# Ledger of designs, part 55: VHH binders against o26223

Target 1, 191 residues: o26223
Amino acid sequence: MKLLWTSQHIKVTVHIDGKVSKMDVLEAIKTRRSIRKYQDREVPEELIDKILDAAMCGPSAVDERPWHFIVVRNREMLEKIPEVHPYGAMVKDAPVAIIVCCDSSLEKIPGFWVQDCSIASQNILLAAHSLGLGAVWTGVYPLEDRVEGIRRLFSIPEHVIPFSVIPLGYPAENPGTRDLFDPDRIHLEKW

## First folded at step 3 (VHH)

Design d10 (framework vhh_gefurulimab)
Fold by ESMFold2-Fast, scan of step 3:
Structure d10 (fold): chain B 191 residues (1-191), chain A 122 residues (1-122)
Amino acid sequence: as target 1 above (191 residues)
Amino acid sequence: EVQLVESGGGLVKPGGSLRLSCAASGFTFSDYAAAWFRQAPGKEREFVSAITWGGSTTYADSVKGRFTISRDNAKNSLYLQMNSLRAEDTAVYYCAAGWAPSSYDEQPMDYWGQGTLVTVSS
């Protein structure tokens, strides 16, 4: 057995607009912020494809990978989202949104699809950030009114559950850094 | 020391039955979900069946109606009752326990047994 862990295994090289940008994984996680203001600028299809590739690489319960994604670019449809999601007002101003869904027919273990879709949603946020975009997770599940509203708006079948709506675009805001480390939440060996 | 030990494997004729057992030690088994996986010669590891801490069961389509998973928390044991066995069921069967959502992908379970061989003769 030869098994060696080094800091080099946590490094990531990212290609942004044809340029190579090196971003440490920890830096990406720590500097990602929710972005709710977007430039009036289209997001290239190639970047959306990279983001969705990253979303599908997340871990899932028993490798069930129950996620499906709807990519919304139509302005009229984006403008209707705030009618069924009161805290999703920023979505109407985004150039594109991704709806993360669970196909219940792909579930191998009941109930873990929530964690699966949460992981996919977070990967979308991190991938967008790494590519120079901004995004925000707006919650749909488990709020019944929002689930039903989004289902009707996008013609989602009954066996598919809309989980989150994630608008994204080039950022038009730069929120300051946060210091979220709280040592009082860390317990050694026992509570 | 966490340990899962499978037993009950062996040679059986097509149409026969076998019951596999898995003994858990070194952790509070009743707090964990448990599952059976199998790996046939030359194939990838395949999910067979799972049972939650609350007793809800899930089965792979290939075994539905033929296999039954059960647990006995007082004995820290997991079972797989295998009926109507076919040559295609020939594999090493693994007991697993866990279900930490952050540790999914290729390794969705926290603890694994060493496996027990089931051979269905033809």
Scores: ipSAE 0.000, ipTM 0.113, lowest interface PAE 14.9, mean pLDDT 82

Design d100 (framework vhh_8pnl_2)
Fold by ESMFold2-Fast, scan of step 3:
Structure d100 (fold): chain B 191 residues (1-191), chain A 124 residues (1-124)
Amino acid sequence: as target 1 above (191 residues)
Amino acid sequence: QGQLVESGGGLVQPGGSLRLSCADAGSIFSIYAMAWYRQAPGKERELVARITSGGSTNYADFVKGRFTISRDNAKSTLYLQMNSLKPEDTAMYYCARGTEYFDLWSGPYYFDYWGQGTRVTVSA
């Protein structure tokens, strides 16, 4: 009855030696959701290293790769982020956050650092999701008050611009799936 | 501190129009994504329309072509223009403010501040 039926219909993630079944790229893109509730459980440094490796693998304008990352695990520092980022309240409840920064001295083509840091931020979100973690992108740039607040809090020099704050952890919520495909936004050959 | 205050609801005949307003006096309105939700008796709260801080809009399929969401940042006010109203549009309409700029379509738990609602009744 139930056993034979369940084995045909149930798709479970199998854990072997601490590893999970791999998610393909399209599945990761389509099922990634913003996660703001985290388990009280540490994220291993090995997983953070994998996420940051993925962040740095994104395309970059004229290969300038201007991104720098601050990894924040200190509870006192995480608790101070909402003071300078009013909509980052969930950061204090995360075991770790990554601050994506642009070192403007590495910029080779004016203005493309925003796109470069956006790509790095999205790769962090996708990589985290593929590894069984949840994350959310909280906006810093171009909001001047948040840029200055984060800069002051983390002693970031003036030539470096904080772009986003991404808290992450093991998810304590499951928001479900979104159907966002809209064929009316696709134009063939001409507008 | 700050309250979302909805207004503009009422009784209207099928095919009629209403304009809802939501005033947010307690915050820096221009930086928020805003949305309209509705809840009919005995049903769950559902997203009607949303607008980002930059003005990009998105609509539920059941209101596309009939409703228009807009904002006036100088007046800290969100609007919903409702045309060609149907009995199925009868509900309490709620204004909501989002805390993030990404992934705001995932349901009501992504909006963290709500108004008290304004009632819309469409009756023959």
Scores: ipSAE 0.000, ipTM 0.139, lowest interface PAE 15.7, mean pLDDT 82

Design d101 (framework vhh_lunsekimig_d3)
Fold by ESMFold2-Fast, scan of step 3:
Structure d101 (fold): chain B 191 residues (1-191), chain A 119 residues (1-119)
Amino acid sequence: as target 1 above (191 residues)
Amino acid sequence: EVQLVESGGGVVQPGGSLRLSCAASGFTFSKYALYWYRQAAGIERELIASIRSGGSTNYVDSVKGRFTISRDNSENTMYLQMNSLRAEDTGLYYCAAHLWGYPSLYDYWGQGTLVTVSS
């Protein structure tokens, strides 16, 4: 990892695996895809830190920032996630997963933590994509069986709510791009 | 108010050593990643060393094995130990603090300290 700076306008250019990431925001948003197949290759801790930094930069209701994150690299623990999350089979094959949690004691306005944790989850997906990784959001909240299963598996306190499980790694698939723009969903001035 | 103040620069002979210090105030030092940048005459400023809040370090290839970055959170100070100095190490050395790997419009910078390697 190399960082380059200029003297007048500080611009960080990050070199990852010898490649300069030049993906702009719109490109990242439009080309991000759910990735469920991963290379057998470790994700450096520095990239996880960058992703979590991006997650914490999301807006939150009255700046409550209720999020906590669990980083799971232990193979035995990753292999147990599908037992409590029926649609999380791909998690056991990922080199790492991030569990996005809400500490309800930090919530200032009831219910808005769901939006806050959704923003954090999306930022994880976009940041991973921009860094050459693939990830997928697997839903936990509001499914009570998944919430309690994940809580029990990772010893999460009662006042903390697991929101999503996001496996990530270097992609072993390329599903290609999607053209999702639908002008029929845009209404000018009124419905 | 945030301040970063470098010290320890000076004139040293080739093969010599210097230790630079960066004293910080006005922010929670232990939470920040910290950086040393070098600006030599005629070239743009270059990141030469970094240290994360947890202590992990990175170096540019040209200084690896010769320079050591460290931090003392109890004293709010970062250091750069420079050994086996060469003429090409001459330049202004800047201390910086910001979030790891992500630029901010409000990155914190020191004023720089001059290192000259000459006989």
Scores: ipSAE 0.000, ipTM 0.105, lowest interface PAE 18.9, mean pLDDT 83

Design d102 (framework vhh_7nfr_2)
Fold by ESMFold2-Fast, scan of step 3:
Structure d102 (fold): chain B 191 residues (1-191), chain A 120 residues (1-120)
Amino acid sequence: as target 1 above (191 residues)
Amino acid sequence: QVQLQESGGGLVQPGGSLRLSCAASGFTFSRYGMSWVRQAPGEGREWVSSISYSGGSTYYADSVKGRFTIARDNVKNTLYLLMDSLKSDDTAVYYCARHIFGYPTLFDYWGQGTQVTVSS
């Protein structure tokens, strides 16, 4: 097995049976990072389809699956997103973005669509990472000015709520792995 | 401060044996999986062997199975690699590495390495 340099300190991903293999699910969760810099390289439609399939596989309250997705590749439209989303400056530099939306007419249990769309958004991030892409979740809901701005920009109907904007592409940065495990946040049996 | 220090390398003839040691300090050694990784001159690094935190599971590269044994002593905070039937192809700098907590496929700390040379 060959060691590959991934940061200032030498890091490597290896399979426990002695072979370099595809990233397993726990490794994908542990190593996924927000990516805000992208190569000037097109993302194939096939990969977007795989990512959206993964998004729709998330659990949803009472199986309501209220999510709809807008895939944005048009450069002029991507360049307008930062005008209505101040923290979305990186979107203009991405080759593609996915807008996660809730169709409120599909809601079976009030309020759980937020959790449903959060699950879909996280699956997009993990699927992108597993396919060699980088992505970042930029928040839309519950900020009313961003919700309305995105709705107007993409002609989203009144009964549909834009939830998140996720730019993605081949990564042009490598932030490395983070140490996030905190045992002080784990309580046994009671607080 | 996490530190890993290898020792036990040297010159040995083909068919010979060596025992490498890695002294660990600055963390709770008994809670981390450990690995040996080697680098031959002019080559990339190659994973050799891994051991779970308890010593209950061990893993070997196909090139060393049956010849090398990985072991640990959690009381002495020491990792070992027992190398039998050494071949010229085993010539390399050997590094010990600490697994990221809970993840045997990722490493966060490395030793400085110890040289093993197998020649007549």
Scores: ipSAE 0.000, ipTM 0.133, lowest interface PAE 15.1, mean pLDDT 85

Design d103 (framework vhh_vobarilizumab_d1)
Fold by ESMFold2-Fast, scan of step 3:
Structure d103 (fold): chain B 191 residues (1-191), chain A 119 residues (1-119)
Amino acid sequence: as target 1 above (191 residues)
Amino acid sequence: EVQLVESGGGLVQPGGSLRLSCAASGFTFRSYAMAWYRQAPGKGRELVAGITSGGSTSYADSVKGRFTISRDNAKNTLYLQMNSLRPEDTAVYYCAAHLFGSYIPYDYWGQGTLVTVSS
């Protein structure tokens, strides 16, 4: 390895990954879009681990952290999800899906698990986007038929509530960006 | 303001075809998942076919290979092409719009259109 001299700056010759894997937080929030079309390309386990780590870092009411996650890669199981989830048609085309669940035995304050699992779901979407993946949040709770359908498919115990199904993969679509800022929704000091 | 209006139902013989249309107005059609449900006399409502805002489709096993769901976002219209119709396909067919989050205010339903398959 040799130092290279350039304009008062010394550079070391190193093999550098040409990919920018990190997006700043505001950029990630503003450019994340729901992605429903995926490349026929496997998502590495390391990326799923990073996404789930981010999911568990969300704020939680009285730090109850009631979330559990099921990672589904089995093609037969992914193909069955649309049978019990009308919004889940795209799941069968994804290489992997994450089911966000609440373990009610971990709940310390009734009802706040919904906010906890919503935060975990959003963190999955943002983390996936920051890593070059696309994902979409498909709702399960509070529709009883979807909750019970997903429970049956994945042998989820009665005390655990499936909250959302999030398919993810390398995006095969680019819906573009949105400018959603609406100052009419901001009220200063009072309504 | 929000409306889903189905059309294209009618009487058809077994083995025949029908194309159902659902004209949507009063909401941002392109952002919604769309679906066709049906209800036969004395039976519950059954999901027949679904299509996401991104275009991914799903079908009930009873209609796979015979029915095709599609959407035209420029015309705010949902379609169901029904081929090789059978007497057991006789039902009122309903158009539905679903937004992710599954809340009642985000679920819209049409009035239904009758499909009768009779020999």
Scores: ipSAE 0.000, ipTM 0.151, lowest interface PAE 15.1, mean pLDDT 83

Design d104 (framework vhh_gefurulimab)
Fold by ESMFold2-Fast, scan of step 3:
Structure d104 (fold): chain B 191 residues (1-191), chain A 120 residues (1-120)
Amino acid sequence: as target 1 above (191 residues)
Amino acid sequence: EVQLVESGGGLVKPGGSLRLSCAASGFTFSRYAAAWFRQAPGKEREFVSAITSGGSTTYADSVKGRFTISRDNAKNSLYLQMNSLRAEDTAVYYCAAHIWGSPLYTYDYWGQGTLVTVSS
């Protein structure tokens, strides 16, 4: 039997195929997989709002919070992303994508915006998974041609750097979970 | 359009050999690391082997010494030579590609898979 209300079991409510389920934080981290096949089903704005709230809750260097987000639902715009991001072919089939950007004018300490936007991107992936959605991080920065292409496509200002494109939707695939724990990478007290 | 297309799967007897191929199109394959994964019926998808853009290889312990991954960048192709096949190797085999600089836990492209059945 399980005891309810233990600190080891913080529960998150998730919708999977229209059904409500619960997973704790460690379960969400360990079971999140990259999802590239999506159902032809709209993602409610309320879920996008929750995902973006989670994205903005990440830590940032000296609390600079340099991130901006573009939410893309327009089919014509989604279909153009693979033309400037050839590694994002799945984006055209997703009901929505989030573009994570850095506003360099908000940067307080040089260079840490990459870590800041990486944290925001991972929070998007985890939040989407916890809500019964699938998502995948497709890289934009540091590939100059991708950065330039995405900037032009979405009218992004010169001082803003597109960092990642994350398509998301209700999953149409289940790749299963990986066992990634490797004790040989853990060193006690010294190398 | 970006695609990875696997071929070469089929029915083979235990101890036999198969060579899987993966044809890449719509992107500069030579800049990508590439990998083979497999999924047996009722099981989770598991890692089989990977090769970096520079040619360094990694193998799962279950296939070391039996399988060999290779690539031909001029032909935009990835290969998996499978020797000494066992019943436990029965699975759908997937080709995947990953660009350096995106998160290592995320493969950017996946193929549709090719079925390998090892049965007497």
Scores: ipSAE 0.000, ipTM 0.082, lowest interface PAE 18.1, mean pLDDT 83

Design d105 (framework vhh_7aqx_2)
Fold by ESMFold2-Fast, scan of step 3:
Structure d105 (fold): chain B 191 residues (1-191), chain A 122 residues (1-122)
Amino acid sequence: as target 1 above (191 residues)
Amino acid sequence: QVQLQESGGGLVQAGGSLRLSCTTSGRTFSKYAFSWFRQAPGEEREFVGAISYSGGSTDYADSVKGRFTISRDNAKNTFYLQMNSLKTEDTAVYYCAAHLFGYISPSAYDYWGQGTQVTVSS
């Protein structure tokens, strides 16, 4: 019998010169970067639980909430992901990966599950960053070879669609933040 | 609407090389991810390779990995498929495609070229 992952109430704080600081939402969004190099260090189960709680908090079309998540820690399985996902080479070096899936039987509005799973994936990236971890979104859907490769590798049923693979770990790289604000993409009151 | 036009197809002997080009017009080139597909006689269209809108990521079918490379030139509104070590089984009509929402999406925002024939002789 396996122990249950039930702790989702871990508080993360940063102590600087006797003061407690936390990353606010805007700072988390602006400073998150794709991280592809990880320390050889385990990610605690409690942090994964917290990340998955955040993933499930995203808005979902007519509250269909079609996502399922596979947590992969097994080294042999992580090392097989690049064989079916060419863009997933970094996954083999990560201590853990989350596979975001859609259960099509839970879909209430056709096609909106893509947006639902995208929101869940982004919440995983932001939550990981806020907890001092690094992560990267590697795309699966809508590439047929990747969808079927991941499905076969993880015994995913035919009515479930693997959407993304997100390796996570403590960062072993520190890319600088990007200035991405482009006012030419903002139109006031009409095009 | 964006329009796509392939060029660079033709006849080549096995072991040879060809470079396909896809030129775009219409909406801004940098907004799109691009891909190549091919269709052999009697078969359905199959994925060959893709490049992201930023150019930071590329993807390939297992059958062409290590032999084909996809690239883009934003200044020329053109993207390419460099095909090396060609095999007779690479014979097909090659199609370029542009995608507003990632590599491939079955939507009205996906645009396709008319195709260019590649024939590899033994």
Scores: ipSAE 0.000, ipTM 0.092, lowest interface PAE 19.3, mean pLDDT 82

Design d11 (framework vhh_vobarilizumab_d1)
Fold by ESMFold2-Fast, scan of step 3:
Structure d11 (fold): chain B 191 residues (1-191), chain A 120 residues (1-120)
Amino acid sequence: as target 1 above (191 residues)
Amino acid sequence: EVQLVESGGGLVQPGGSLRLSCAASGSIFSINAMAWYRQAPGKGRELVAGITSGGSTSYADSVKGRFTISRDNAKNTLYLQMNSLRPEDTAVYYCAADVYEAILSGYDYWGQGTLVTVSS
């Protein structure tokens, strides 16, 4: 068996606290919330693999796909992230974090790697949510001090740029859902 | 725009209590979740306690059983009741509000902070 063979009609089934639910794409997008508090539960490797597979499926400028990912489960390393990322305090309580990176040697068009890595980051958040996990995107790039701090902590080469740190785990909070639709931001035919 | 103003900090002896308040003003209808963070000298900011719009609460392990977060939606005010204070609780305490999904700072808005000093 392969991790992914071919794309056909795929339905995602999520197991949440003994329950089985199915979430369509629109529901996943509308109900995803940033989660900053996690249960003391290990996230199975198979779920991380599914999340990273989804992360790599995003569109990319001239299909450069410059993404690289660091999966961090080591408690000592997770506890050091807040030292170089002031707003990453929740990372130390997470069972795992994913660091989204850009390998600049794969860049084909200058500057579009930011969009590429943003797409990968959002796909991680959506995939995690669809699998019954919670996650939050903590920004690294373009803040130079955070970029260099994360690079130093994880021995990241100079040609690779850390973009975001995404802690994830089983949620220990439920912030509810938001109704954010604003028709005043939609213009028909012209501004 | 949301403005957050903390109050209630001060000097207290070990084992004492303090209640912090955070008054929210401006576009308060946009606030979904609120939290208390703290920063000790030479340390990064850390989450102390969080509360969602629905009233669900979370706490850092170091303060569980000692601190209680609550909100009064009618007064647009967040509280942190701090009991059995310890010297390691000494820090500037910050109120934070989530009004949308923020990829920087972890929360959308921050107050100016209020200093809590626990010393004998």
Scores: ipSAE 0.085, ipTM 0.479, lowest interface PAE 3.7, mean pLDDT 84
Fold by OpenDDE, second read of step 4:
Structure d11 (fold): chain B 191 residues (1-191), chain A 120 residues (1-120)
Amino acid sequence: as target 1 above (191 residues)
Amino acid sequence: EVQLVESGGGLVQPGGSLRLSCAASGSIFSINAMAWYRQAPGKGRELVAGITSGGSTSYADSVKGRFTISRDNAKNTLYLQMNSLRPEDTAVYYCAADVYEAILSGYDYWGQGTLVTVSS
């Protein structure tokens, strides 16, 4: 079976101090950190739209694009997420969260949806960072208790699989930069 | 934003067939469910048929066995095949789209409608 992948370029425009700024893709990747503390500040809908646009621009297997996104702003719902996600405590402090889901009925080939949703999730993180927001990837799949918890909480149909919960907000922390390059992990031609 | 444009309406005799199309544009990847509604003169708008992103379909009792809703995601088009048409099927038919959000209530986007007239 020949696997086909489709991708789109992500252009992120950032408004900093009223000015439009562009963050280089490599800069976004290299400087992105998980942010778990957020300001008491709302995230404009425009930014969420841009983030979701970016999320949908990633490649997927055979262009199946199985992803769906639940945008959660309701305070009550945000506060309930930690009840079913042990490592999602920071979600209650975020002004918004995106739940990445897979509609299994949209799969064209089995099993690649995890990669597809991972790419979408990472694009959310990168786009958020590029736009001056902080975010963190909290894994739902493949832990059954989390999957079922999120499913029940948001009345997600059985054929739809919650994959990740990504709280977003203006950052209230600065973890600093990391250099994670390791040449010992690079092998030329063979192991 | 999502734009929906219906086509395929017209005049048909009882027992005849029509195929409606709805072309979707804009943020089409946000569309979860789609549906056909109709509104007859002097009546309220009613659901005719619905289809989920996964292809699950539902029909009003009045059209079951006669109408078929389908979706071509590659063409971003929704269809309604209408067979064995009756005078009581006369209405403006509307395409509707539901976008995937935290709480889905109803349909978010609507077309302008296409008129179907069934008359001898």
Scores: ipSAE 0.000, ipTM 0.209, lowest interface PAE 13.2, mean pLDDT 88

Design d12 (framework vhh_vobarilizumab_d1)
Fold by ESMFold2-Fast, scan of step 3:
Structure d12 (fold): chain B 191 residues (1-191), chain A 120 residues (1-120)
Amino acid sequence: as target 1 above (191 residues)
Amino acid sequence: EVQLVESGGGLVQPGGSLRLSCAASGFTFSSYAMAWYRQAPGKGRELVAGIYSGGSTSYADSVKGRFTISRDNAKNTLYLQMNSLRPEDTAVYYCARDLLEAIYTGFDYWGQGTLVTVSS
């Protein structure tokens, strides 16, 4: 399958629920929820491009930026993910999934690639939400069986580590909001 | 501080019904998403059903149409109504707080569980 964003592709602009979403950053952070139910609607290539652009804009240890991304739209491949990821059942029903990977050849400081790929994963979730989509982070690393299962399924080279699988789509559920502020976790001047 | 106590498990024949309860304490129950997980003998843990603070629900395909998750915020209690039970539903059932946003689940996120055995 060819890359969605090659120079040979013509991008199409599509409205999100009749209008392009515009959201305050703080609102996006506070209202983002994991979405596991998706409408039977394609996600436009242009929106995936915007999400991946946002994913690559996160801070990175020593600016190593070790992330690579696999965009999966093929239904047969999406249906195989639950076989190697026990909590990935919803992926088979998603129109698209992004696999966040670390290219270990780009690593400059040991171990920080986990934080780098976590930042990229969260940026994908936030960008998707800001664009009217829903997504969920399903954990892969550091679970050896999931890492090797995903690696084999998507022909990922040995020097590349799959970190997370993030299905995305137009949401078919509305989980509401969370009240998580806990002042007991805030310490002034000292512990 | 946070406590979750599951109850209502037992032995039931195929086609039967059970209602599981989870009594919560030590936190503002109404502000959190709640979920039921299960672990069958020799298998990994799976999400069965979730209910968000706003009341929206989510179900695993294997239980959709047979199980119903609900909550009573006044009683700080989570429920799972299980109908048309099958032998493959045999598992220890765990209640958990806020796992609908978890990127991974582990033993430190649940109570002791309640055993459900579906057998003739």
Scores: ipSAE 0.289, ipTM 0.647, lowest interface PAE 2.1, mean pLDDT 85
Fold by OpenDDE, second read of step 4:
Parts: structure tokens; C-alpha cells; sequence
Structure d12 (fold): chain B 191 residues (1-191), chain A 120 residues (1-120)
């Protein structure tokens, strides 16, 4: 029985009064796509605040919460990001970007900060999507050239590691939905 | 090709009424949320009203009680009934197709706009 996954058009009800309808978490996860084209429209600060709140709600190793966030709205700075991030071309077209960073001085257990910042980054993506925004995760760490480039550009201290750059905006593309479920990747009890 | 063509704009006195129309073509109109935007001189474009494919509507606070957005799927047409017009309603009004069928999230197509001038 081929479960015809009817592409249930996720009805995201966004209210004009700024009230975002509640999106089911599974729906958010399943329907989220990387968005690299954005409208010429500003993102309200309130939405960014909600996104950042979500970013900080993720778990971290021994609750170390090593993350910092740089919110970039300056057009000049946004336009410079692609110069140090070859795959960040879309950043120049976004009204805002969030740079997720790790403060190494906050680490309690070495190495888990990557997981922590990844969780934060994913929460940003999911929150953005749930709020009707498009976003994409552009990886910075662990590529040294990108790390150093972003560090220099934003005068990030040496003990702080830029992890990801996430441009955000109202989407100007709809890449469609994907079915990424692969039962061959599921193992029961043992490999 | 997706096309949106606005009509119905014009000069009207304060307190007057206008009905805007947006003729849609090149896509399944009934499947998309639609919206009206406006841009006043020297101001940014702002959302006026939206209507989902299912018919639910939303309005900017500034037009609530005065404007009504509706659609005729059989005619592939979006409407904006504007009553009790005010000088501050003067703007170019644009019809927009919602990209994600989620009002206010992403619009991918716009009309050329129709000018509404409210003046005594």
C-alpha cells in the first residue's frame, strides 16, 4: 500500500495583526526548506526576538548554553558576508542575518558546543519557518577560512567561534516539499 | 505566465467608496491566498487585507470595518471593497499572490497597481 503522502499544503495562517498562527511542530519540521530568495521586506524585530528566544530554548551539554547571537541588519555588513563566505551569496539579499557563535569560555565539556550551536541553529530555522520566514543554514565552522573571515568582519573575539550564518527574510521562493523518509536508515534493536 | 491586473482605482471624495478588482491568470487561483497591499507616496508598501484559499480574511487595523476583501474563484478575481474612504487611504493598491498559501509570509507575484486618490 503506497501511502500516497498527499502533500498536505501546510496552511500557515499568519494573522495580519502580527499574530502568527500556531504551527504544529512536526509540520514545521517536515515542511521547512532552505530559502535563499527573499522579498524586499523588512523583518520585524518582534519576530527576530521570538526566533532568538527559540534559539536559546534548546538543550546544551550540562546546560552550558555557550551560544551567542549577532543580529545583522546593516546592509553594508550583509553585503560583505559573501566576500568571506563563498556559499553565502544569498545573505546580501536578506534583510537580516543571525550569526550563531560559541563562547568557548562558557564550555563545560569540550567539544559539545558544536552540538549546542547546531541545536540553536536548527531552532532558528524552525522558528523562522513557523513564523512565515525563510531561512538557510550557511555553515561557517569548521572551515577555518570562513571562521576567520567572519571573525574579522565582525570583530569577534578569539575565544568566540562563529558557527553559522543564517539569513532570514520573507520568502521569495517555494522550493516545495520533500519526502526524506528513508526506511533503510532505520535499524531495529541492532544494526 | 502568472498575471495579476488591478483595476477600479480612481479619484473619490472623503467618505466615498471604491471597489478594486484584481484579475488573476496563469495559475490555479482558488488554491492560493491573495492579498491587497498599498503604497502611499513616500511610504513603504503595507498590507491592507488578505484572504486565504478557504475564504478566511484578515485586515490591517487601519482599514478594519471599512474595507472588505473577497474573491470569486469562478472568475479568478480578487476584490477589495473600500468604504468610508479617507485621505490617508490614498495610495497605489497592489494585488499579490501568496507564495506559501500563508497570508503575510511570502508573495511571489504582484500586479502593476491601481491608484486610489481620496481628496476633496
Amino acid sequence: as target 1 above (191 residues)
Amino acid sequence: EVQLVESGGGLVQPGGSLRLSCAASGFTFSSYAMAWYRQAPGKGRELVAGIYSGGSTSYADSVKGRFTISRDNAKNTLYLQMNSLRPEDTAVYYCARDLLEAIYTGFDYWGQGTLVTVSS
Scores: ipSAE 0.006, ipTM 0.287, lowest interface PAE 9.7, mean pLDDT 87

